# Ledger of designs, part 37: VH-VL binders against Lon protease homolog 4, chloroplastic/mitochondrial (LON4)

Target 1, 223 residues: Lon protease homolog 4, chloroplastic/mitochondrial (LON4), of Arabidopsis thaliana (Mouse-ear cress) (q9m9l7r79to301)
Amino acid sequence: VIALPLPHKPLIPGFYMPIYVKDPKVLAALQESRRQQAPYAGAFLLKDDASSDSSSSSETENILEKLKGKELINRIHEVGTLAQISSIQGEQVILIGHRQLRITEMVSESEDPLTVKVDHLKDKPYDKDDDVIKATYFQVMSTLRDVLKTTSLWRDHVRTYTQACSLHIWHCLRHIGEFNYPKLADFGAGISGANKHQNQGVLEELDVHKRLELTLELVKKEV
Short names: E, the ipSAE of ESMFold2; O, the ipSAE of OpenDDE; V2, 0.75 times the mean of E and O plus 0.25 times the DockQ between their complexes.

## First folded at step 15 (VH-VL; framework fv_mosunetuzumab)

Design r4 (from q5 with light chain S99E P101L; at its last look DockQ between E and O 0.71; V2 from the best seeds 0.00; counts 0 for: pae E 2.4 > 2)
Fold by OpenDDE, look of step 15:
Structure r4 (fold): chain C 223 residues (1-223), chain A 121 residues (1-121), chain B 112 residues (1-112)
Amino acid sequence: as target 1 above (223 residues)
Amino acid sequence: EVQLVQSGAEVKKPGASVKVSCKASGYTFTDYYIHWVRQAPGQGLEWIGWIDPYDSGTKYNEKFKGRATLTADTSTSTAYLELSSLRSEDTAVYYCAREYDYGSGDYFDYWGQGTLVTVSS
Amino acid sequence: DIVMTQSPDSLAVSLGERATINCKSSQSVLYSDNNKNYLAWYQQKPGQPPKLLIYWASKRESGVPDRFSGSGSGTDFTLTISSLQAEDVAVYYCQQYDEYLTFGQGTKVEIK
């Protein structure tokens, strides 16, 4: 897959993420992927040394433009997200997160765009009837409901990652109870204002209960 | 009723490729993983890989990486296994199977009837 | 990969008698976080695909007769048919599903 670096936040499964791709070769490759009925890329968070929160968008973009090939692969996290390329308009690419990926090897060493082989990751199995995981699930759900009631304060943040919730927050509240355990964990992480490292931690956690626990800690801070 | 119906028997030459289909019905196709398992004549079961029809996520047995390709067509609720560079050792009945209950573990509650693939010179 | 070894390879049991099949894993399939054993048992009759009997080492699949039971933990597991019936003649397989799926070599159960 084409590896797309994300400077500020990992792509959480189930969320939308608009990105800007300035490299015409990358854009062309993404377009080609869509034409070949393989509308997927890998989205990977940049490590801290690659981007800082204090950096201007322009600085970040400049850094990204300079990172290619082996240099880029060394600057991104190994675990990322399978990203569906939903649309491409000019330099704007809309990604939809599906599942976790792990980079196994670099395919393109010197040529743009960065292409990597990946393992598609799956959540570890769990007992959905376990009382402990259920309790944690409900705690997350309860906390998220409280957070979402005040989500208007974070509307800009939500808008970036969710279309449905950005337009109708109550729509998300209505359906939150329908989420299974992993989806709820992802949802909480996705709408949280947590830093990129915390979110990356959630993304990397394949144990559903542990992921719920992580999410719980994140959403508690939003209350 | 949940059903997995596979394509018919195949006879191939060494070095050729084969593509087996598995049509699912009786449930929401994208809600369950599909696995592929083969069984050589008189032998045990060997896991090939799984696909998530929802996003075409896949995982392969290392033995088959590079030779096996799993795909899914949501419009037809059909999963496919393509195996390339066929060898005589690839002669087997190939099964598709539905994974039981999303997230509960990788065991299989429904199976296709199997597709015999014979590789002979 | 986790190797699954069944014993015996074949078993002849009289009708109405107990049949016991053992399965040993090269590594523990017990998940410490939830204390579940990721082991399943299948029955396969000639010309048919396998049929799920047991999962999580001891949980019986819906529709499976009570005479079938699974036990064990860690690396040692057992499938028991308390009273062998004629329709139980088949090959039985254990399967682990920790990360990569592997099956035992199978145990053929016949009527003595």
Scores: ipSAE 0.752, ipTM 0.888, lowest interface PAE 0.7, mean pLDDT 89
Fold by ESMFold2, look of step 15:
Structure r4 (fold): chain C 223 residues (1-223), chain A 121 residues (1-121), chain B 112 residues (1-112)
Amino acid sequence: as target 1 above (223 residues)
Amino acid sequence: EVQLVQSGAEVKKPGASVKVSCKASGYTFTDYYIHWVRQAPGQGLEWIGWIDPYDSGTKYNEKFKGRATLTADTSTSTAYLELSSLRSEDTAVYYCAREYDYGSGDYFDYWGQGTLVTVSS
Amino acid sequence: DIVMTQSPDSLAVSLGERATINCKSSQSVLYSDNNKNYLAWYQQKPGQPPKLLIYWASKRESGVPDRFSGSGSGTDFTLTISSLQAEDVAVYYCQQYDEYLTFGQGTKVEIK
């Protein structure tokens, strides 16, 4: 897949993310990928060193245009997200997050744009009927419902979720109970105001119980 | 009622390819992983790989990587196993199986009826 | 890869008597973080696909008779049929799902 660096936050499964691609070679490769009906790329958060001095997104995007090959692969996190290329309008590309990926190697002769081989990651199996993980799941669900009822800060974040419940908060509150365990963890983390390190930690955690615990910490900050 | 209905038996020559279908019904096709497992005559069970019909994510047993291809067609709720460069050792019954619950266990409560693939002559 | 080894390869048991099938894994399938054993048991009757009996080493699937039970932990597991019935004639497989998926070679259970 084409490796797309993300300057500010990781792409959480189930969410839309607009990105801006100013490098014409990268943009052309994304358009070609959509034309071939293989509309996927890998989206990977940049490591901190790439943005230590920047206070503007335009400066980080300019740096991103220059990173190639081994320079870029060394500056992105190994775990990212399979991103569906939903639309391309000018320089704006809309991504939809699907599943976690891990980079296994660089494709040696495709340095511009960077192309990588990936493993498609799957969560470690868990016993959904186990009382401990079930209790954590319901605690996340209950806390999330409380936060969404009492604060408008997270309601605008819900609008970037791909399910119909993102259209109206009261529908979302009714449908949260239908989320499976990893979906609830991802949803809670994705609508929280977590920093990029916290979100990357959630993305990397394939143990669903531990992922729920990470999300619970994020959701509790509002209560 | 959950059902997995597979295509009929096939006879192939060494070096050929075969494509086995598995039509799912009675549930939302994109909500469950489909696994493929084979059983040579008089032998045990061997896992081939899984596919997530939602995003076409796949994983293969290394023994079959490079020869096996798992695909899914969401418009017909059908999963496919294609196995190329067939050998006589590939003679087996090929099963599709649905994961017990979405991502919460890699064990299978619903299986297809099996498809015999015979590689000879 | 985790190799699953069953014993015996075949077993003849009188009607109403106890049948015991062992399964050994080449490495532990107990995940210490949740204390769960990633092990399942299947029954396969002639001409049929496998049928799930037991998962998480000891949890019986719905509709499976009480005479079937699973036990063990780590690397050593046992399927027990407390009172063998005629319809229990089948091949039984253990399966691990801790790393990838591998099956035991099977144990054929017969009457007498």
Scores: ipSAE 0.550, ipTM 0.795, lowest interface PAE 2.4, mean pLDDT 86
ESMFold2 (binder alone), look of step 15: mean pLDDT 91; pTM 0.924

Design r5 (from q5 with heavy chain D31Y; at its last look DockQ between E and O 0.70; V2 from the best seeds 0.00; counts 0 for: pae E 2.4 > 2)
Fold by ESMFold2, look of step 15:
Structure r5 (fold): chain C 223 residues (1-223), chain A 121 residues (1-121), chain B 112 residues (1-112)
Amino acid sequence: as target 1 above (223 residues)
Amino acid sequence: EVQLVQSGAEVKKPGASVKVSCKASGYTFTYYYIHWVRQAPGQGLEWIGWIDPYDSGTKYNEKFKGRATLTADTSTSTAYLELSSLRSEDTAVYYCAREYDYGSGDYFDYWGQGTLVTVSS
Amino acid sequence: DIVMTQSPDSLAVSLGERATINCKSSQSVLYSDNNKNYLAWYQQKPGQPPKLLIYWASKRESGVPDRFSGSGSGTDFTLTISSLQAEDVAVYYCQQYDSYPTFGQGTKVEIK
């Protein structure tokens, strides 16, 4: 897949994310990939660089334009998200998150745009009927229902979710109970005010119970 | 009623390819992984790989990487296994199997009837 | 690869008697974080696909008779048929799912 760096937050499965791509070679590759039967790319959060004081979006985007090949692959997290290329309008590309990926190697001779081989990640199996994880699941669900009812700020975050509950908050309230355990964890993290490190931690956590616990911590801060 | 119905038996020459279909019914196709497992005559079971019909994510047993391709067509609720560069040792019954509950377990509650693939000259 | 080894390869049991099948994994399939054993058992009758009997080592699938039970932990597991019926003549497989699935070689159960 083409590796797309994300400067500010990871792409959580189930969510839309607009990005801006200024490199013409990357845009052309994305346009060609979109014409294929499976128009996908890999979306990977940029690592923090303690020696790089990037306080503005324009500096981050300049770095993104110039980083290629090994320089870029060393600056992105190895766990990211399979991203469906939903639309390309000029330099704006709309991504839809699907599942976690892990970079296994750089593809030779594909430094611009960076192309990587990936493993498709699958959550570690869990017993959904186990009382402990089930209790955590319902605690996340209950907390999310309370936050969605009492805080209008979360309404705008919900609009970037791709499932049936994206239109209005009461649609979301009716459908939360039908999420499976990992979807509930991803949904809660994606609509939370979590910083990029917290969201990257949720994305990387393949133990579904632990992912739910991480999300619970994030959602409780809104209560 | 959950059912997985596979395509009929096939006879192939060494070096050829085969594509086995597995049509699902009685449940929401994109909610469950489909696994492929084969069984050579008189032998045990060997896992080939899985596909997630929701996003076409796949994973392969290393033994089959490069030769096996798993695909799914959500419009027909059908999963496919294509195996290339066939050898006589690939003679087996090929099963599709649905994993238990989406993302919850890697064990299989429903199986297709099996498709015999015979590789001979 | 986690290698699954069953014993015996074959056993003959009188109708109504207890049948015991052992399964040993090359490494533990107990995940300490959730304290679950990632182990399933299947029954396969001639000319049929496998049928799920047991998962999480001891949890019986719905519709499976009470005479089937699973036990064990870590690397050593047992499937027990408390009172063998004629319809239980089959090959039985254990399967781990702590990593990608691997199966035991099978145990053929016959009536003596």
Scores: ipSAE 0.553, ipTM 0.807, lowest interface PAE 2.4, mean pLDDT 86
Fold by OpenDDE, look of step 15:
Structure r5 (fold): chain C 223 residues (1-223), chain A 121 residues (1-121), chain B 112 residues (1-112)
Amino acid sequence: as target 1 above (223 residues)
Amino acid sequence: EVQLVQSGAEVKKPGASVKVSCKASGYTFTYYYIHWVRQAPGQGLEWIGWIDPYDSGTKYNEKFKGRATLTADTSTSTAYLELSSLRSEDTAVYYCAREYDYGSGDYFDYWGQGTLVTVSS
Amino acid sequence: DIVMTQSPDSLAVSLGERATINCKSSQSVLYSDNNKNYLAWYQQKPGQPPKLLIYWASKRESGVPDRFSGSGSGTDFTLTISSLQAEDVAVYYCQQYDSYPTFGQGTKVEIK
């Protein structure tokens, strides 16, 4: 897959993310992927040494433009997200997160765009009837409800999410209709104001119960 | 009723490729992983890989990496297994199977009827 | 890969009698964090695909008769048919899903 670096936030499964791709080669490659009925890329968060929260958008873009090939792969997290390329308008690309990926090897060593082989990740098995995981699930739900009632920012995030769903109803219906344990964990993390490291931690956690616990901690901080 | 209906028996020469289909019905196709398992004559069961029809995510048994390709067509609710560079030892009944619940673990509640693939010179 | 070994390879039991099949894993399939055993049992009759009987080592699949039960933990597991019926003649497989799924070699259950 084409590896797309994300400077500020990882792409959480179930969420959409607009990005701007200035490199015409990358854009062309993404367009080609869509034409070949493989409308997917890998979205990977940049490591801290690659970007700072204090950097201007222009500075971040400049950094991204300079990072190519092996240099880029060393600056992104190994775990990212399978991203559906929903649309491309000019330099704007809309991504939809699906599942976690792990980079296994670099395919293109010297050529743009960065292409990697990935391992498609799956959550660790869990017993949905387990009382402990159920309890944590309900705690997350309860906390989210409280936060949504009190914080306008969260409401705005939810609104954005729902708007995205309106554009991609099939994808969102799957997530909304099946608010299972992993989806709730992802949802909470995705709408939280947590920093990129915390969100990356959630993304990397394949134990559903542990991921719920992480999400719970994130949403509690929003209260 | 949940059903997985597979394509008919295949006879292939060594080095050829085979593509087996598995049509799902009676449930939302994109809500469940589809696994593939084969069984050589008189032998046990061997896991090949899984696909998530929702996003075409896949995982393969290392033994089959490079030779097996799993795909899914959501428009027809059909999963496919393609196995290339066939060998005599690939002679087996190939099963598609639905994972019990999405993300619950790699155990299977519904199975196709199986497709016999015979590889002979 | 986790290797699953069943014993015996074949079992002949009289109608109405207890049938016991053992399954051993080369490593524990007990997940310490949730204390669950990632083990399933299947029944396969001639010319048919496997049928799920038990999952999580001891949970019966819906529609499975009460005479079927799964027990064990860690590396040692047992499938018990409390009273063998004629329709129970089949090959039974254990399967772990702690890692990539692997199956036992199967145990053929016949009527004595």
Scores: ipSAE 0.797, ipTM 0.902, lowest interface PAE 0.7, mean pLDDT 90
ESMFold2 (binder alone), look of step 15: mean pLDDT 92; pTM 0.928

Design r6 (from q5 with light chain N35K; at its last look DockQ between E and O 0.77; V2 from the best seeds 0.00; counts 0 for: pae E 2.1 > 2)
Fold by ESMFold2, look of step 15:
Structure r6 (fold): chain C 223 residues (1-223), chain A 121 residues (1-121), chain B 112 residues (1-112)
Amino acid sequence: as target 1 above (223 residues)
Amino acid sequence: EVQLVQSGAEVKKPGASVKVSCKASGYTFTDYYIHWVRQAPGQGLEWIGWIDPYDSGTKYNEKFKGRATLTADTSTSTAYLELSSLRSEDTAVYYCAREYDYGSGDYFDYWGQGTLVTVSS
Amino acid sequence: DIVMTQSPDSLAVSLGERATINCKSSQSVLYSDNKKNYLAWYQQKPGQPPKLLIYWASKRESGVPDRFSGSGSGTDFTLTISSLQAEDVAVYYCQQYDSYPTFGQGTKVEIK
C-alpha cells in the first residue's frame, strides 16, 4: 500500500477523514489506485517531534511534502489504518478507515511515493458472554449515551462516522447498542476529546477488553 | 439457515492454478470472516488464511509462500481461494469456514461441504 | 507457530465406557489477561466437514450432547466422552486460536 502520513490524529476505523495531498506524485498514485480495483492506502500517524512547531498546519504540511523514503518510514507509527480512497477532488482526498495495519517492510524500489508491505491486523478473539468484558461494554455504552445527551461538541464529532449519526445524531443514540465490542470502542474513542497519543493507543490495542477500558476512560472525562 | 456452498471437484496438472468458490447465504456476508482450511487424504487439517469480505483484508499461512490468493465478491456473497503453482502435495479437500460469532473468534461453526482438488501428472 | 499434539493417535473404547483424548500445545494458549484458554475441539465423520464441539476449552457448542466435555489449561487439554455411543465413532481434532489457527493431527475413536 501507499503510506500516507497523518499529521494530527490517526484515522479510526469507521470514520472518514479529509486530507490534503500537495505532492503531485502521491496524488497521481492515489488517483491511479482509485481507478483500479484496489482503492486503498495505508494511513499512519506521524510520530511526535518535540522540536517541531505545531502551531501552524501549513508548516506541518510543508514538512510532510519533504519527507520521503527512509526518513518518512522512520517518522510514522508502525500501526495505522487501511484507508479506502472514497473521493479525490483537486488536492482533497477523502479517506474512510477500515482496519488496523502494521508495516512489515519498505518496498525497496519505491522511495517516492513511499510504498510499504503491511500485515492486516485482526483483534484477539474474546468471549463476549464473559461477565467482565460484557460489563465494560455496557459501561461504555451507557457513558456514551449520557455524553451525547449532554454536549453538543461531541455531536459534531459523530458526523465523521460513516455508518452512524451522519444525518441526525438522534438516529444513532437508540442504535449504538447494536455496535459490536470493538466498534463501540473505536466509536467512543473517535468522538472523544482524546489527544492523538490516546487515539493511537486505542488503535494499537488489539485486546478488545483493554480497548474498551481505554475508551471508557476517554469518554468518562467528558461527563 | 446459514449455508456455505462450494464449487465442484477439480483435477489439475502440476504447475496449474485452481480457483474454488464458496457462496454464502443466510447471514450478512460482510459481517463475518471466511477462513480456508484444507485436508489432504487421510491427513489432518491445515489452515490457509482468512479474508474479511468487508474490506478485502487478508492473512495467509506462511507455508503457502504467496501461492494462495483470497478474494471476495460482495455482490454475489462469494469468497474465492486461488492456489497457483500446484504440486502433488496440494491434493486435498479444501473447505471454506465461517468464523464463529461475529467479531469474537478464530474457530468455525459453519463449514462448506468441501472441494476435492486432485493434482496429478 | 503453535504445534498441537494429540494422544493417542487412535483409541478403541467399549460402548458406554469413557473415552479420553489429550491435546498438548507447544506453548501456552492461556491468555493471562482474560484467563481464557484459546482451544476448540471438533468431531469429523467420514466424508463430512468438521463439527465444532467445544470452544474456550470447556464450553459446549449448542446441540452438542452433555456427554462431551472439555477440560485443561495452559498447554494440556482433554476431551472426554463420558459414555461412548455408536454415533461418536469419528476423528477428533483440537485447535488453538491464540494465534492463527493450528490443529492437532487427530485422534480416531472406534468401538472396541
Scores: ipSAE 0.635, ipTM 0.829, lowest interface PAE 1.9, mean pLDDT 85
Fold by OpenDDE, look of step 15:
Structure r6 (fold): chain C 223 residues (1-223), chain A 121 residues (1-121), chain B 112 residues (1-112)
Amino acid sequence: as target 1 above (223 residues)
Amino acid sequence: EVQLVQSGAEVKKPGASVKVSCKASGYTFTDYYIHWVRQAPGQGLEWIGWIDPYDSGTKYNEKFKGRATLTADTSTSTAYLELSSLRSEDTAVYYCAREYDYGSGDYFDYWGQGTLVTVSS
Amino acid sequence: DIVMTQSPDSLAVSLGERATINCKSSQSVLYSDNKKNYLAWYQQKPGQPPKLLIYWASKRESGVPDRFSGSGSGTDFTLTISSLQAEDVAVYYCQQYDSYPTFGQGTKVEIK
């Protein structure tokens, strides 16, 4: 897959993320992927040394443009997200997160868009009838409800995501509408204002119960 | 009723490729992982890999990496297993199987009837 | 890969008698955090695909008769048929799903 670096936030499964791709070669590659009925890329968060939260958008973009090949692969997290390329308009690309990925190998030449081999990750098995995981699930649900009631910002985020997914509501809501254990964990993390490291931690956690616990901690801070 | 219906028996020469289909019905195709398992004559079961029809995510047994390709067509609710560079040892009944629950673990509640693939010179 | 070993390879039991099949994993399939055993049992009759009997080592699949039970933890597991019926003649497989799925070699159960 084409590896797309994300400077500020990881792409959480079930969520959409607009990105701007200035490199015409990358854009062309993404377009080609869509034509070949393989409309997927890998979205990977940049490590802290690769970007600063205090950097201007222009500075961040400049940094991203300069990172290629081995340099780029060393600056992104190994675990990212399978991203459906929902649309391409000019330099704007809309991504929809599906599942976690792990980079296994670099494939592309230095002059080409970074292309990597990936493992598609799956959650660790869990017993949905387990009382402990159920309890945590309900705690997350309760906390999220409280946050959504009290914080307009969260409501706005949810609204924004819903609106942006209007054309692909089934895909966007895949992980939101059926609030099962993993979906709830992802949902909480996705709408959370937590820092990129915390969100990356959630993304990397394949233990559903542990992921719920992480999400719980994130949403508690929003209350 | 949940059903997985597989394509018919295949006879192939060594070095050839085979593509087996598995048509799912009675449930939402994209809501469950499809696994592939084979069974050589008189022998046990061997896991090949899984596919998530929702996003075409896949995982393979290392033994089959590079030779097995799993695909899914959501429009027809059909999963496919393609196995290339066939060997005599690949002679087996190939099964598609539905994972019990989405993401709950790699155990299987519904199975196809199986497809016999015979590789002979 | 986790290797699953069943014993015995074949078992002949009289009708109405207890049948016991053992399964051993090369490593523990007990997940320490949730204390669940990632083990399933299947029944396979001639010319048919496997049928799920037990998952999580001891939970019966819907529709499976009460005479079937799974027990064990860690590396040692047992499938018990409390009273063997004629329709129970089949090959039984254990399967772990702690890692990539692997199956035991199977145990053939016959009527004595």
Scores: ipSAE 0.810, ipTM 0.907, lowest interface PAE 0.7, mean pLDDT 90
ESMFold2 (binder alone), look of step 15: mean pLDDT 92; pTM 0.933
ESMFold2, look of step 17: ipSAE 0.621; ipTM 0.829
ESMFold2 (binder alone), look of step 17: mean pLDDT 92; pTM 0.934
OpenDDE, look of step 17: ipSAE 0.637; ipTM 0.862

